# Ledger of designs, part 97: VH-VL binders against b7kms5

Target 1, 80 residues: b7kms5
Amino acid sequence: DTFETVRNTIRIESEVDESLRQLCHEERITKETWLEAAYLYLCEKPEELAQVIQLAQERLSQRKAIADYKRAKTMQERFL
Short names: E, the ipSAE of ESMFold2; O, the ipSAE of OpenDDE; V2, 0.75 times the mean of E and O plus 0.25 times the DockQ between their complexes.

## First folded at step 5 (VH-VL)

Design jb11 (framework fv_pozelimab; at its last look DockQ between E and O 0.02; V2 from the best seeds 0.00; counts 0 for: pae E 16.5 > 2, placed apart)
Fold by ESMFold2, look of step 6:
Structure jb11 (fold): chain C 80 residues (1-80), chain A 125 residues (1-125), chain B 107 residues (1-107)
Amino acid sequence: as target 1 above (80 residues)
Amino acid sequence: QVQLQESGPGLVKPSETLSLTCTVSGDSVSSSYWTWIRQPPGKGLEWIGYIYYSGSSNYNPSLKSRATISVDTSKNQFSLKLSSVTAADTAVYYCAREYTLDYGSSDYTIYMDVWGQGTLVTVSS
Amino acid sequence: AIQMTQSPSSLSASVGDRVTITCRASQGIRNDLGWYQQKPGKAPKLLIYAASSLQSGVPSRFAGRGSGTDFTLTISSLQPEDFATYYCLQDFNYPWTFGQGTKVEIK
């Protein structure tokens, strides 16, 4: 059987990405296989998955705050 | 025009399960995030939790062990069950729709733009 | 959880007065703050989102300001329909939390 794959583009915070790259190198795996394994593992553990989702929601809120700052600064530059 | 209406029993005995339904008109339950909020008599507002029909949900930690929010897309409804109630759960319960400018990007902001009328639930023997 | 503290708890004012209500967060919440109005026996109504953005259909006499930890709601000329209780809500991190409310009463 062949595993069909989907090409994706994602944006990860640089320090997190560097740490993940180091882990993958040391463990002789790829970033994409780590992501797949982490998700599949969490699917079997509902309470742990819920905690990861909560953390992801908090990180999303933080990234939104950065984007709101950039939007407000761009608006100010147009009107100053 | 989007309208939300709460329904359910006005009186619940201690230790039983409180069950409420919110009926959505003028919008699809599948198109938004849906929230329950409560207000004890003479007191402030407390967020209970939200749900999106595809699986995203979160609950106030103070209620998480007892609260369940669910969606029935065939009836265009969402519901709240709160188990093991006590007198402290006496409140007006509101359902609400969340609005966001963008679900997955830099413009993500949420707020409750449409509310139901509220329904009083009294927990008493 | 992020605590939201409103001040004052209540105030008395006359039609035409300028009213200012404050809301302070226990930590920085950037601009993730909404203001809601509630009249007795009725559901809350959204007035302001993202700290300063006016919701559609809300009169321009309502204005929100602030960011970080300190926020204000101002009513520039109080009208009879503005006598109500006002709540702030943070949606920066959950649990989402409301302030305790500020009751605006008629003299």
Scores: ipSAE 0.000, ipTM 0.594, lowest interface PAE 16.5, mean pLDDT 84
Fold by ESMFold2-Fast, scan of step 5:
Structure jb11 (fold): chain C 80 residues (1-80), chain A 125 residues (1-125), chain B 107 residues (1-107)
Amino acid sequence: as target 1 above (80 residues)
Amino acid sequence: QVQLQESGPGLVKPSETLSLTCTVSGDSVSSSYWTWIRQPPGKGLEWIGYIYYSGSSNYNPSLKSRATISVDTSKNQFSLKLSSVTAADTAVYYCAREYTLDYGSSDYTIYMDVWGQGTLVTVSS
Amino acid sequence: AIQMTQSPSSLSASVGDRVTITCRASQGIRNDLGWYQQKPGKAPKLLIYAASSLQSGVPSRFAGRGSGTDFTLTISSLQPEDFATYYCLQDFNYPWTFGQGTKVEIK
């Protein structure tokens, strides 16, 4: 019955974090409230939500490809 | 939806080679790292090794002399061969995907996000 | 190889209980630690990666904490489907090593 919050630790790209921090500072909001508002807004806009999901899938695919390349190249330095 | 399915004989005689295949569906075997993990009855999990489609591999040192993992991109499969088996190799064998994720920093994280159902291999005469 | 030790090896709990299990590494592994759930006769399922990141589709009652050598998995309100064996796994250095498992049994 009460407003309950969940603590999440997320890792995002530093350039994205910097841009989001700047926006939140200028608008006097928090990352938490921006995330909640953005998600709720998109849930009411199915076509826009689909576009965001597509972008997220593309970003995830690119990060995975970079991570796999990085793993292959530098694995010996960590796993000896 | 990515799915993995193990296949191979359920019984292997001591001193012979255990051979298992994992069929990948919903993803290309060239897009990720793939691993084998085993679990003796009533015991914990043991990592065997991984393969990447380029041929890059690594093995648990305890099994390295006997284990070989290979990939067949045309069949979208990867396989484990474990030679000179003994009763101690009796276990459920799982194949799994090792997902590698970069969080925009100098490093990455690895986790096993998709697993096959497992196949029991019994080593007995 | 890095040794992973879980405690307790088993525990008995009731639905609604808060359950905490611990995993200790024999050397520092940063946050390179995952938690896996295994039900009888089934394959393990990823719950948490990078020590504290909840896998998509996993209920928020599961939470991981820790870094370095000491890690915990907490289930804030145990559900009937949570009775299982839980394993930690370090992905810091080869070979990957699992803890011995913690069996969460119905009381």
Scores: ipSAE 0.308, ipTM 0.804, lowest interface PAE 2.8, mean pLDDT 89
Fold by OpenDDE, look of step 6:
Structure jb11 (fold): chain C 80 residues (1-80), chain A 125 residues (1-125), chain B 107 residues (1-107)
Amino acid sequence: as target 1 above (80 residues)
Amino acid sequence: QVQLQESGPGLVKPSETLSLTCTVSGDSVSSSYWTWIRQPPGKGLEWIGYIYYSGSSNYNPSLKSRATISVDTSKNQFSLKLSSVTAADTAVYYCAREYTLDYGSSDYTIYMDVWGQGTLVTVSS
Amino acid sequence: AIQMTQSPSSLSASVGDRVTITCRASQGIRNDLGWYQQKPGKAPKLLIYAASSLQSGVPSRFAGRGSGTDFTLTISSLQPEDFATYYCLQDFNYPWTFGQGTKVEIK
């Protein structure tokens, strides 16, 4: 099989990234192939996919909240 | 996928108020900062300002006295009003999503990743 | 406001060429610099954020470098679809400000 790949920058929360890195190392796979496999697996499991999406949305919300706080703080330092 | 679409009159008379609306689909306006950018024909880009769900806004000082950005969460829209327009305000106006992302460090990134297709507004008598 | 000086204003290149565009900030902006591509009649498209981070879906031939005041966008091997106008944008401080743009034309 041949594959076409797309350049993509994926930034993962540090603790999750470390644990995922460790898992991938132990299983002799890559984060990229892990993500591909996980997605394909979930594509066949709509309920599980929905749960993962919800979790992802929650994590995104948390990241946004932190980013917004940092942004506001930075703005205060720069404008006030 | 997130999509943005500008709408409003393409022609505005001098001294009147330019009014545009950006309709957001695929994302809630409460989840990001929303910005307006303009580009006079054949010229570069100018950042106008942003609005956030909380009402927090900031404007380019060059336009601050005339520009007002607002958000309507019920319609999932945000708008731009530019008062006392002149021919210099003739431009393609873009709305865009200003995304802020935290990576779990002391740093964060900000960028405009989704843009509307833009709408031309001509100021003419 | 922070001024962004982009150079060159225009350049002519051929498919396969290495293209470098420079952006200089009037003051230090850390890595808070983005690169956008705009084709005629289209909205700008984000290519690079945080000076060197490649936006999802953007080809690897695009690369951003720099920090502080001097930044570069490099296209390692110019493709037909890369003929466009490129803008740098500082997001270090409001108001956000764009470079004047660089039009990459076909030689």
Scores: ipSAE 0.019, ipTM 0.735, lowest interface PAE 5.5, mean pLDDT 90
ESMFold2 (binder alone), look of step 6: mean pLDDT 90; pTM 0.923

Design jb12 (framework fv_pozelimab; at its last look DockQ between E and O 0.25; V2 from the best seeds 0.00; counts 0 for: pae E 14.3 > 2)
Fold by ESMFold2-Fast, scan of step 5:
Structure jb12 (fold): chain C 80 residues (1-80), chain A 125 residues (1-125), chain B 107 residues (1-107)
Amino acid sequence: as target 1 above (80 residues)
Amino acid sequence: QVQLQESGPGLVKPSETLSLTCTVSGDSVSSSYWTWIRQPPGKGLEWIGYIYYSGSSNYNPSLKSRATISVDTSKNQFSLKLSSVTAADTAVYYCAREYTLDYGSEDFTIYMDVWGQGTLVTVSS
Amino acid sequence: AIQMTQSPSSLSASVGDRVTITCRASQGIRNDLGWYQQKPGKAPKLLIYAASSLQSGVPSRFAGRGSGTDFTLTISSLQPEDFATYYCLQDFNYPWTFGQGTKVEIK
């Protein structure tokens, strides 16, 4: 009732994952609880939340550009 | 955030060229792959082809000899021309964005996440 | 070209029912499969990509499974807004090909 959970699979950059994993190990928390805490904290800080959203949009644009480049590069091998 | 809108004539005569334009809002046409898909009345979906702003394109072999897709970055639009039309080309034509998602190790998947509302093109004498 | 066959072509169901639609590819396509919902007079809407990944904003009652040649879309508890035609689409090799569609109708 207080904690009904869902399972999600997310893909993040390996360097970010390594850094986050080390932080969680040092602080003795889990990635799941860190994510929940970070989101809840930011929801109480609208100015900081806006900055995080901007960074997320920038990172999404970069990953999309890389994906499109990979598609163009590998198209002939996969679609011929 | 991103919106697509088809435009072009709703009636085309047999043997003529069908010309449609898709206007992209909320994003640059150079930021993604773009596609055209059609659906004859009461039937299923058929992929026509895609375009990337660099000129990279590919077409359904069934339409390759007649279909041309092009991008106009200055107008933030992409367009479809389909030559030598017949009654079999009567359909609702959709433009859509092909999103490429990276899975790492040079693997990726493609899906169509944003669609225009569609425009009916009737081919009749 | 890769042929996509859906089963059934149509079905009748009631609100609250569990609905399962299947899609078969004529050759292995790994997990390069998407599911799209189309309501009468409207453009298709992406529900699932990469066979099992739920698109943002799509209700969790929709679930995709499968790999290779056999895929399923399940709606765990059908809602009034779910009466629509559903299409699978392979993005493994061009031309991209859709299944023929499965129409989910009110019983």
Scores: ipSAE 0.355, ipTM 0.836, lowest interface PAE 2.7, mean pLDDT 90
Fold by OpenDDE, look of step 6:
Structure jb12 (fold): chain C 80 residues (1-80), chain A 125 residues (1-125), chain B 107 residues (1-107)
Amino acid sequence: as target 1 above (80 residues)
Amino acid sequence: QVQLQESGPGLVKPSETLSLTCTVSGDSVSSSYWTWIRQPPGKGLEWIGYIYYSGSSNYNPSLKSRATISVDTSKNQFSLKLSSVTAADTAVYYCAREYTLDYGSEDFTIYMDVWGQGTLVTVSS
Amino acid sequence: AIQMTQSPSSLSASVGDRVTITCRASQGIRNDLGWYQQKPGKAPKLLIYAASSLQSGVPSRFAGRGSGTDFTLTISSLQPEDFATYYCLQDFNYPWTFGQGTKVEIK
């Protein structure tokens, strides 16, 4: 079977990226194929998928909180 | 993949209001901050401002009195209005995604990683 | 607003050349500095964020250095596709401000 790939930019937190990189190296796979495989696996595991989604939402919230903090700090420094 | 597309009239009369919309695909407008940037022909880039899902926004002081950015989550769009335009407002207008990356510590970064193709708005009578 | 002074405004170079662009901030901005590449008729493209972090998919010939007030973008070996205008951007404080740009032209 043949397939086409789509270029996509994925930003991964540095510690997670490093550990994932290490895993992929040890298992002779790529981050891309890991993500593909993980997603496909989870598609057949609704409970596990829900857990991953929840975790992903939490991590996103953390990123947003950091950004909000920076913005708030910037505003304070600007007007105070 | 995330894509942004600007839309709106390419011609606006002086003293009128410039109105542009950025349509986001491949991502929810609630997941990021969204920005507008402009570039007069042959000139550099100017940051206009940003909007977030909650309505939180900030503007370049140079444009604050005239600029309004809004978000429409139902359409997955965000918009820019610039009132009382003059010839100086003639520019290519870009929308962009402002993305945040944390490194598991106090270190974090914010950048604009996805841009629309831009749309030229000419102010002329 | 923080002023970003970018230099040079333009330069001519040949394929294979080492190119260095500088950006100076009017005040300390830590490492909150990004570099963008723009080709004619196209939107800017992120190359470097956080002063020295290479954006995914960007060739390793691009490198960002610096902290505080002085920053540099280096192209170790200029390629044909690198002829463009480059901008620095500080995101330390709002409003975000760009350098004036550096046009890298073919010699």
Scores: ipSAE 0.146, ipTM 0.793, lowest interface PAE 2.2, mean pLDDT 91
Fold by ESMFold2, look of step 6:
Structure jb12 (fold): chain C 80 residues (1-80), chain A 125 residues (1-125), chain B 107 residues (1-107)
Amino acid sequence: as target 1 above (80 residues)
Amino acid sequence: QVQLQESGPGLVKPSETLSLTCTVSGDSVSSSYWTWIRQPPGKGLEWIGYIYYSGSSNYNPSLKSRATISVDTSKNQFSLKLSSVTAADTAVYYCAREYTLDYGSEDFTIYMDVWGQGTLVTVSS
Amino acid sequence: AIQMTQSPSSLSASVGDRVTITCRASQGIRNDLGWYQQKPGKAPKLLIYAASSLQSGVPSRFAGRGSGTDFTLTISSLQPEDFATYYCLQDFNYPWTFGQGTKVEIK
């Protein structure tokens, strides 16, 4: 059977992406199948899923704060 | 579904203030950056500036002395005021949502994924 | 401010043609470039962000390439609905600046 897929792009921190790319290359899998497998695995493990969600929330908050800082600093540099 | 709608007067006299409001549906003005862009008839697009509800803002240097963008969280709206207008300010004005992707401490990407329909403002006496 | 120069300013092509539009920045902007499509009487619509990332719901015949100063938008097989003006936008530094636009006409 074939799977219907959606073609999307995502952005991952460069060090994490490089590590994930190396892992996928060594294991002869793709980033896409790794992501699908990780999600499906965690869905059956509520405690582990909760830990992953907490980490994801922390990373999201950090990325938003950094983005706000960079936009504000760019404004200061361009108008001073 | 996120939707944006511009409103305001279509005709403004020279030297007066142009005032526009963008009403946001399906999203909160507190959750994104909000932008005004304009397009003179038959011409290209010009970025005016953005605001985040906490007060972080930036403006095109060509307009910074005359432009003010503000947020009204109680009405889920953001607004543009452009003072001392001239015929050169005649344009279609768009509001837009800016989305920021950050995948590193010094790397970010911005794009405008949702736009209003635009409203023509004519400056003439 | 960073100037964005598009070429050509306009082009005419047939359905099924491969079309390429170029955008050049006056300084390096990494991959901080977006492509927008605008049809007459309508607001611009995002096609590509971060130089090469396809926005959700945009047909795969649209592709972006480039980094630094030179960028391209390619339409691999032009369709009647692709008649529009295309703009690049840099988001590397304020003010955000658009290219002057490229008008694509269908013959």
Scores: ipSAE 0.000, ipTM 0.601, lowest interface PAE 14.3, mean pLDDT 84
ESMFold2 (binder alone), look of step 6: mean pLDDT 90; pTM 0.921

Design jb13 (framework fv_pozelimab)
Fold by ESMFold2-Fast, scan of step 5:
Structure jb13 (fold): chain C 80 residues (1-80), chain A 125 residues (1-125), chain B 107 residues (1-107)
Amino acid sequence: as target 1 above (80 residues)
Amino acid sequence: QVQLQESGPGLVKPSETLSLTCTVSGDSVSSSYWTWIRQPPGKGLEWIGYIYYSGSSNYNPSLKSRATISVDTSKNQFSLKLSSVTAADTAVYYCAREYTLDYDSSDFTIYMDVWGQGTLVTVSS
Amino acid sequence: AIQMTQSPSSLSASVGDRVTITCRASQGIRNDLGWYQQKPGKAPKLLIYAASSLQSGVPSRFAGRGSGTDFTLTISSLQPEDFATYYCLQDFNYPWTFGQGTKVEIK
């Protein structure tokens, strides 16, 4: 009878967060329950799940490229 | 898992150029920053420099005039050339990955998480 | 360049001992400090990054603390496999600089 949960802290792009917040406010749901529902729904749809994973991989690659660029820029600024 | 392997001649004559290559497996050389570090026998570690696949690089000022690091994305390798070597350049040379974590919006964290086994280069006539 | 100084240069300890190594930077480096372990004949291995973050796969007996100029690495209960040389590294500014190393030897 106990509903067990875990707390996770995640970072998402500001534009995405704002869009998700508007959706949740309008539909009267939380981002936690939206995330659960989206994952569970996609698990029933293997082809759609594969597309989402592809997008996630592309976004991760973009974040890595940005992080690498920021590192180079910051090291130059710190040296000076 | 990512693995690094150094290769190159173990003996170099004084005044010649030391040339080493690091082969990257398990990941693309375009995914991270790559570095060379050396350790003279019985001594501590010295950072030589880094390279990014775009050609961006930085060097230890003590070695900048002699050191060049380059990347070959087609072979998934990066290399070190150190010119005008002397006995003081005798060392074990390591290649390593400099990984950047920047999914936290306020700052980034960098560290060397994967290292090659090292290759001894002796400078002697 | 930023000077990194470790103390002690060497220490003798027994299995089960608590070992503390210190590292001092000649200027503020925030939390941009890593600790590396090197066993004889082997490449260094990352233990801790960002002064206090434990690398995946590293035993929890290793702990890093500090910020700014003053840092410590603690091994809460020394194991036989921990006899090695430990190096701190500042990654705040280039050139990156290592401490001179601390050798942990069997008492």
Scores: ipSAE 0.000, ipTM 0.617, lowest interface PAE 13.9, mean pLDDT 87

Design jb14 (framework fv_pozelimab)
Fold by ESMFold2-Fast, scan of step 5:
Structure jb14 (fold): chain C 80 residues (1-80), chain A 125 residues (1-125), chain B 107 residues (1-107)
Amino acid sequence: as target 1 above (80 residues)
Amino acid sequence: QVQLQESGPGLVKPSETLSLTCTVSGDSVSSSYWTWIRQPPGKGLEWIGYIYYSGSSNYNPSLKSRATISVDTSKNQFSLKLSSVTAADTAVYYCAREYTLDYGSSDFTIYMDVWGQGTLVTVSS
Amino acid sequence: AIQMTQSPSSLSASVGDRVTITCRASQGIRNDLGWYQQKPGKAPKLLIYAASSLQSGVPSRFAGRGSGTDFTLTISSLQPEDFATYYCLQDFDYPWTFGQGTKVEIK
């Protein structure tokens, strides 16, 4: 069966990327197939999927708070 | 699911103050920057200004002398007042969220990811 | 203020066509540029941020490219729902400024 794919670019934390890159090298898989497998596996486990979503929400909240702080500081230095 | 809803009078007389409120649901008004953008009929988009719940704000210099944006955290709302209006202020007014994304360095990007449906304000006597 | 100029101001295309619109900044804005789609009577919708990052939920046929002063939005295979007006917006410096818009109309 032929897979139809989409190309996209994602930005993740550098230490997470390094760890994932090492795992993929050691296991002889690609980041693309790891992402697909992880999502498909979690879809079969609703309780675990919910926990992953919670962690994702926490990480997003942290990155957003840091970005808002940087924005406020940049504006204060330039305009305030 | 974050939703924004504009409300306020659709008709304002010349020289009076245009007053609009945006109600935020699905998110705390304290969690993000919030903005007003307008679009005169048949024309392009113009950024008016932003507000952060702490009171931090910035305005388009073309509107700074007339525009005030404020936050009401108890009602989870933010509002725009634009004084001394003229026919040139006739526009659809949108409220939107300014999302700030950290690149993981000193750099960051800002974009408007959630918008209200817009409300037409006509300035006419 | 940074002036954003789009070209063309309008274009006519058919379903299945590759459509490219351009946005130029009056000064360098790095990759601090977003693309927005607006259908008649509706609010704008974010398509792309940081010049090339596709917003979640937006079809992969939309692609942004560019940095500095020259930017493009490409729709690789135009669909019926893509007939709309497209705006670029720079977020490099206040005030945020939009391009004048590019209307994509059915041929």
Scores: ipSAE 0.314, ipTM 0.816, lowest interface PAE 3.0, mean pLDDT 90

Design jb15 (framework fv_pozelimab)
Fold by ESMFold2-Fast, scan of step 5:
Structure jb15 (fold): chain C 80 residues (1-80), chain A 125 residues (1-125), chain B 107 residues (1-107)
Amino acid sequence: as target 1 above (80 residues)
Amino acid sequence: QVQLQESGPGLVKPSETLSLTCTVSGDSVSSSYWTWIRQPPGKGLEWIGYIYYSGSSNYNPSLKSRATISVDTSKNQFSLKLSSVTAADTAVYYCAREYTLDYGSSDFTIYMDVWGQGTLVTVSS
Amino acid sequence: AIQMTQSPSSLSASVGDRVTITCRASQGISNDLGWYQQKPGKAPKLLIYAASSLQSGVPSRFAGRGSGTDFTLTISSLQPEDFATYYCLQDFNYPWTFGQGTKVEIK
């Protein structure tokens, strides 16, 4: 049998997506497998993981208001 | 159904604090996010910031050190205070509602669907 | 902050003309773009959200297209009430930023 997977929809910057698509094309891998491999690799390197988390926090800070707002309003539209 | 109305002094002296209030009718101020936008004469639109009744707020970095937005749920109003004003702050100030529409897990957006009529604030001696 | 650039800054047109306004983002914003119409002395009015969705009550002659960095607003047959300034706005992240505006004036 094969491994179980889940479907996720995520929104990332178009330029980051384009760059990642080019990398995946050149290396003959998929975005899904790249994400899995990157996460697993970083989990074994705590200091590098901390640096990536810091970058993620900086990027999230720029988009946190939008993400939180959309989530809150989605709940209001569905449940109110 | 929802209407917004700006009010406040039309003239503010340099170095003073600009204070504007937006009165919400047809909806509770607690039900949505609310924003301020300004437009200098003959210029384009600039987003100032938003407020949610819980106190959650965000500001344009260019104005963050001077701008404060607050909510008064008892009066169904929200307000903008902008400190240390200069002639560059002369503008028509609009209040507006930020609305979020979700039509799919990956497809939703935010827009300003209801606007006040705007109020001109002139910064001059 | 994301910069929004509109083209042209102004244009002259006649009733019945097809008018196209463009908006370019300095980075990818998905479809998180709105179009707003402002008539002299009035508050802006939402025309289009999510790049291509027409707001209720807005005439079908208005259409938006685009995704990522390049967006257009088209008015298929310009009417007298359409002479106004049009602004694009990205709502992808804060701070929200507007284009500089495109003034559609009578020829």
Scores: ipSAE 0.000, ipTM 0.616, lowest interface PAE 14.5, mean pLDDT 85

Design jb16 (framework fv_pozelimab)
Fold by ESMFold2-Fast, scan of step 5:
Structure jb16 (fold): chain C 80 residues (1-80), chain A 125 residues (1-125), chain B 107 residues (1-107)
Amino acid sequence: as target 1 above (80 residues)
Amino acid sequence: QVQLQESGPGLVKPSETLSLTCTVSGDSVSSSYWTWIRQPPGKGLEWIGYIYYSGSSNYNPSLKSRATISVDTSKNQFSLKLSSVTAADTAVYYCAREYTLDYGSSDFTIYMDVWGQGTLVTVSS
Amino acid sequence: AIQMTQSPSSLSASVGDRVTITCRASQGIDNDLGWYQQKPGKAPKLLIYAASSLQSGVPSRFAGRGSGTDFTLTISSLQPEDFATYYCLQDFNYPWTFGQGTKVEIK
């Protein structure tokens, strides 16, 4: 126990996961260490961090719109 | 474990009404949405429609004028009636459960996880 | 209605082969795609839901990929029990629609 870690389970888009898996395999790193390094790097680069946050917000909005559309279709079909 | 079993006449005369029942065991018919699917001999699968115990239903537009699905909660069954049948309605008829997997507030998916074994209905005289 | 087209319509392969089946939707369906296996004389069985999620109890040699309009089912090392017809199904919109099926025959 020389360091403290937390276990986290996340869901990401399959295509993004596939691309990230290939990167990690080729560079001989893990998803966990890539995520840690990417976050730490961006924390030192406020302009780049802001760009990433903007992309994340856009992706979240797209996911919500798709999920809401599917839910609305299912509810309308089942209750009409 | 949940099991579905189709029952009904295997032979129906042209112009008559095809009537099938699906008996649900291991689960309440009130707990899920239920569907009928058919497959003509040597052909692919066609979704017929769904039912919910409240009476909510929806049908494939190609069959909507002839198809009726209903639920009998006292017998834990749901049924399909298809009127004015012709030879084109000859098929294996399956009942199945529509399962909703909810991942959380912004995500879910629906699939058919349990199927009956199917019953062949031949339209002939 | 959303049209689902599979390719190929049939194929023959040997045990141990890698088999890939494609399914195309006539419009975007996100990841609302399932794969079903049907053996002769039996009801269809769910293999994959949400385009890429393996159903419990299904062997790991089955894998689904894709989003939007183009989807694939891959069997990494074909086994004798994999002789079957495979169907894709979109659950994005009612009416639910199946592809025409891909028959996999083991040589």
Scores: ipSAE 0.000, ipTM 0.621, lowest interface PAE 13.5, mean pLDDT 86

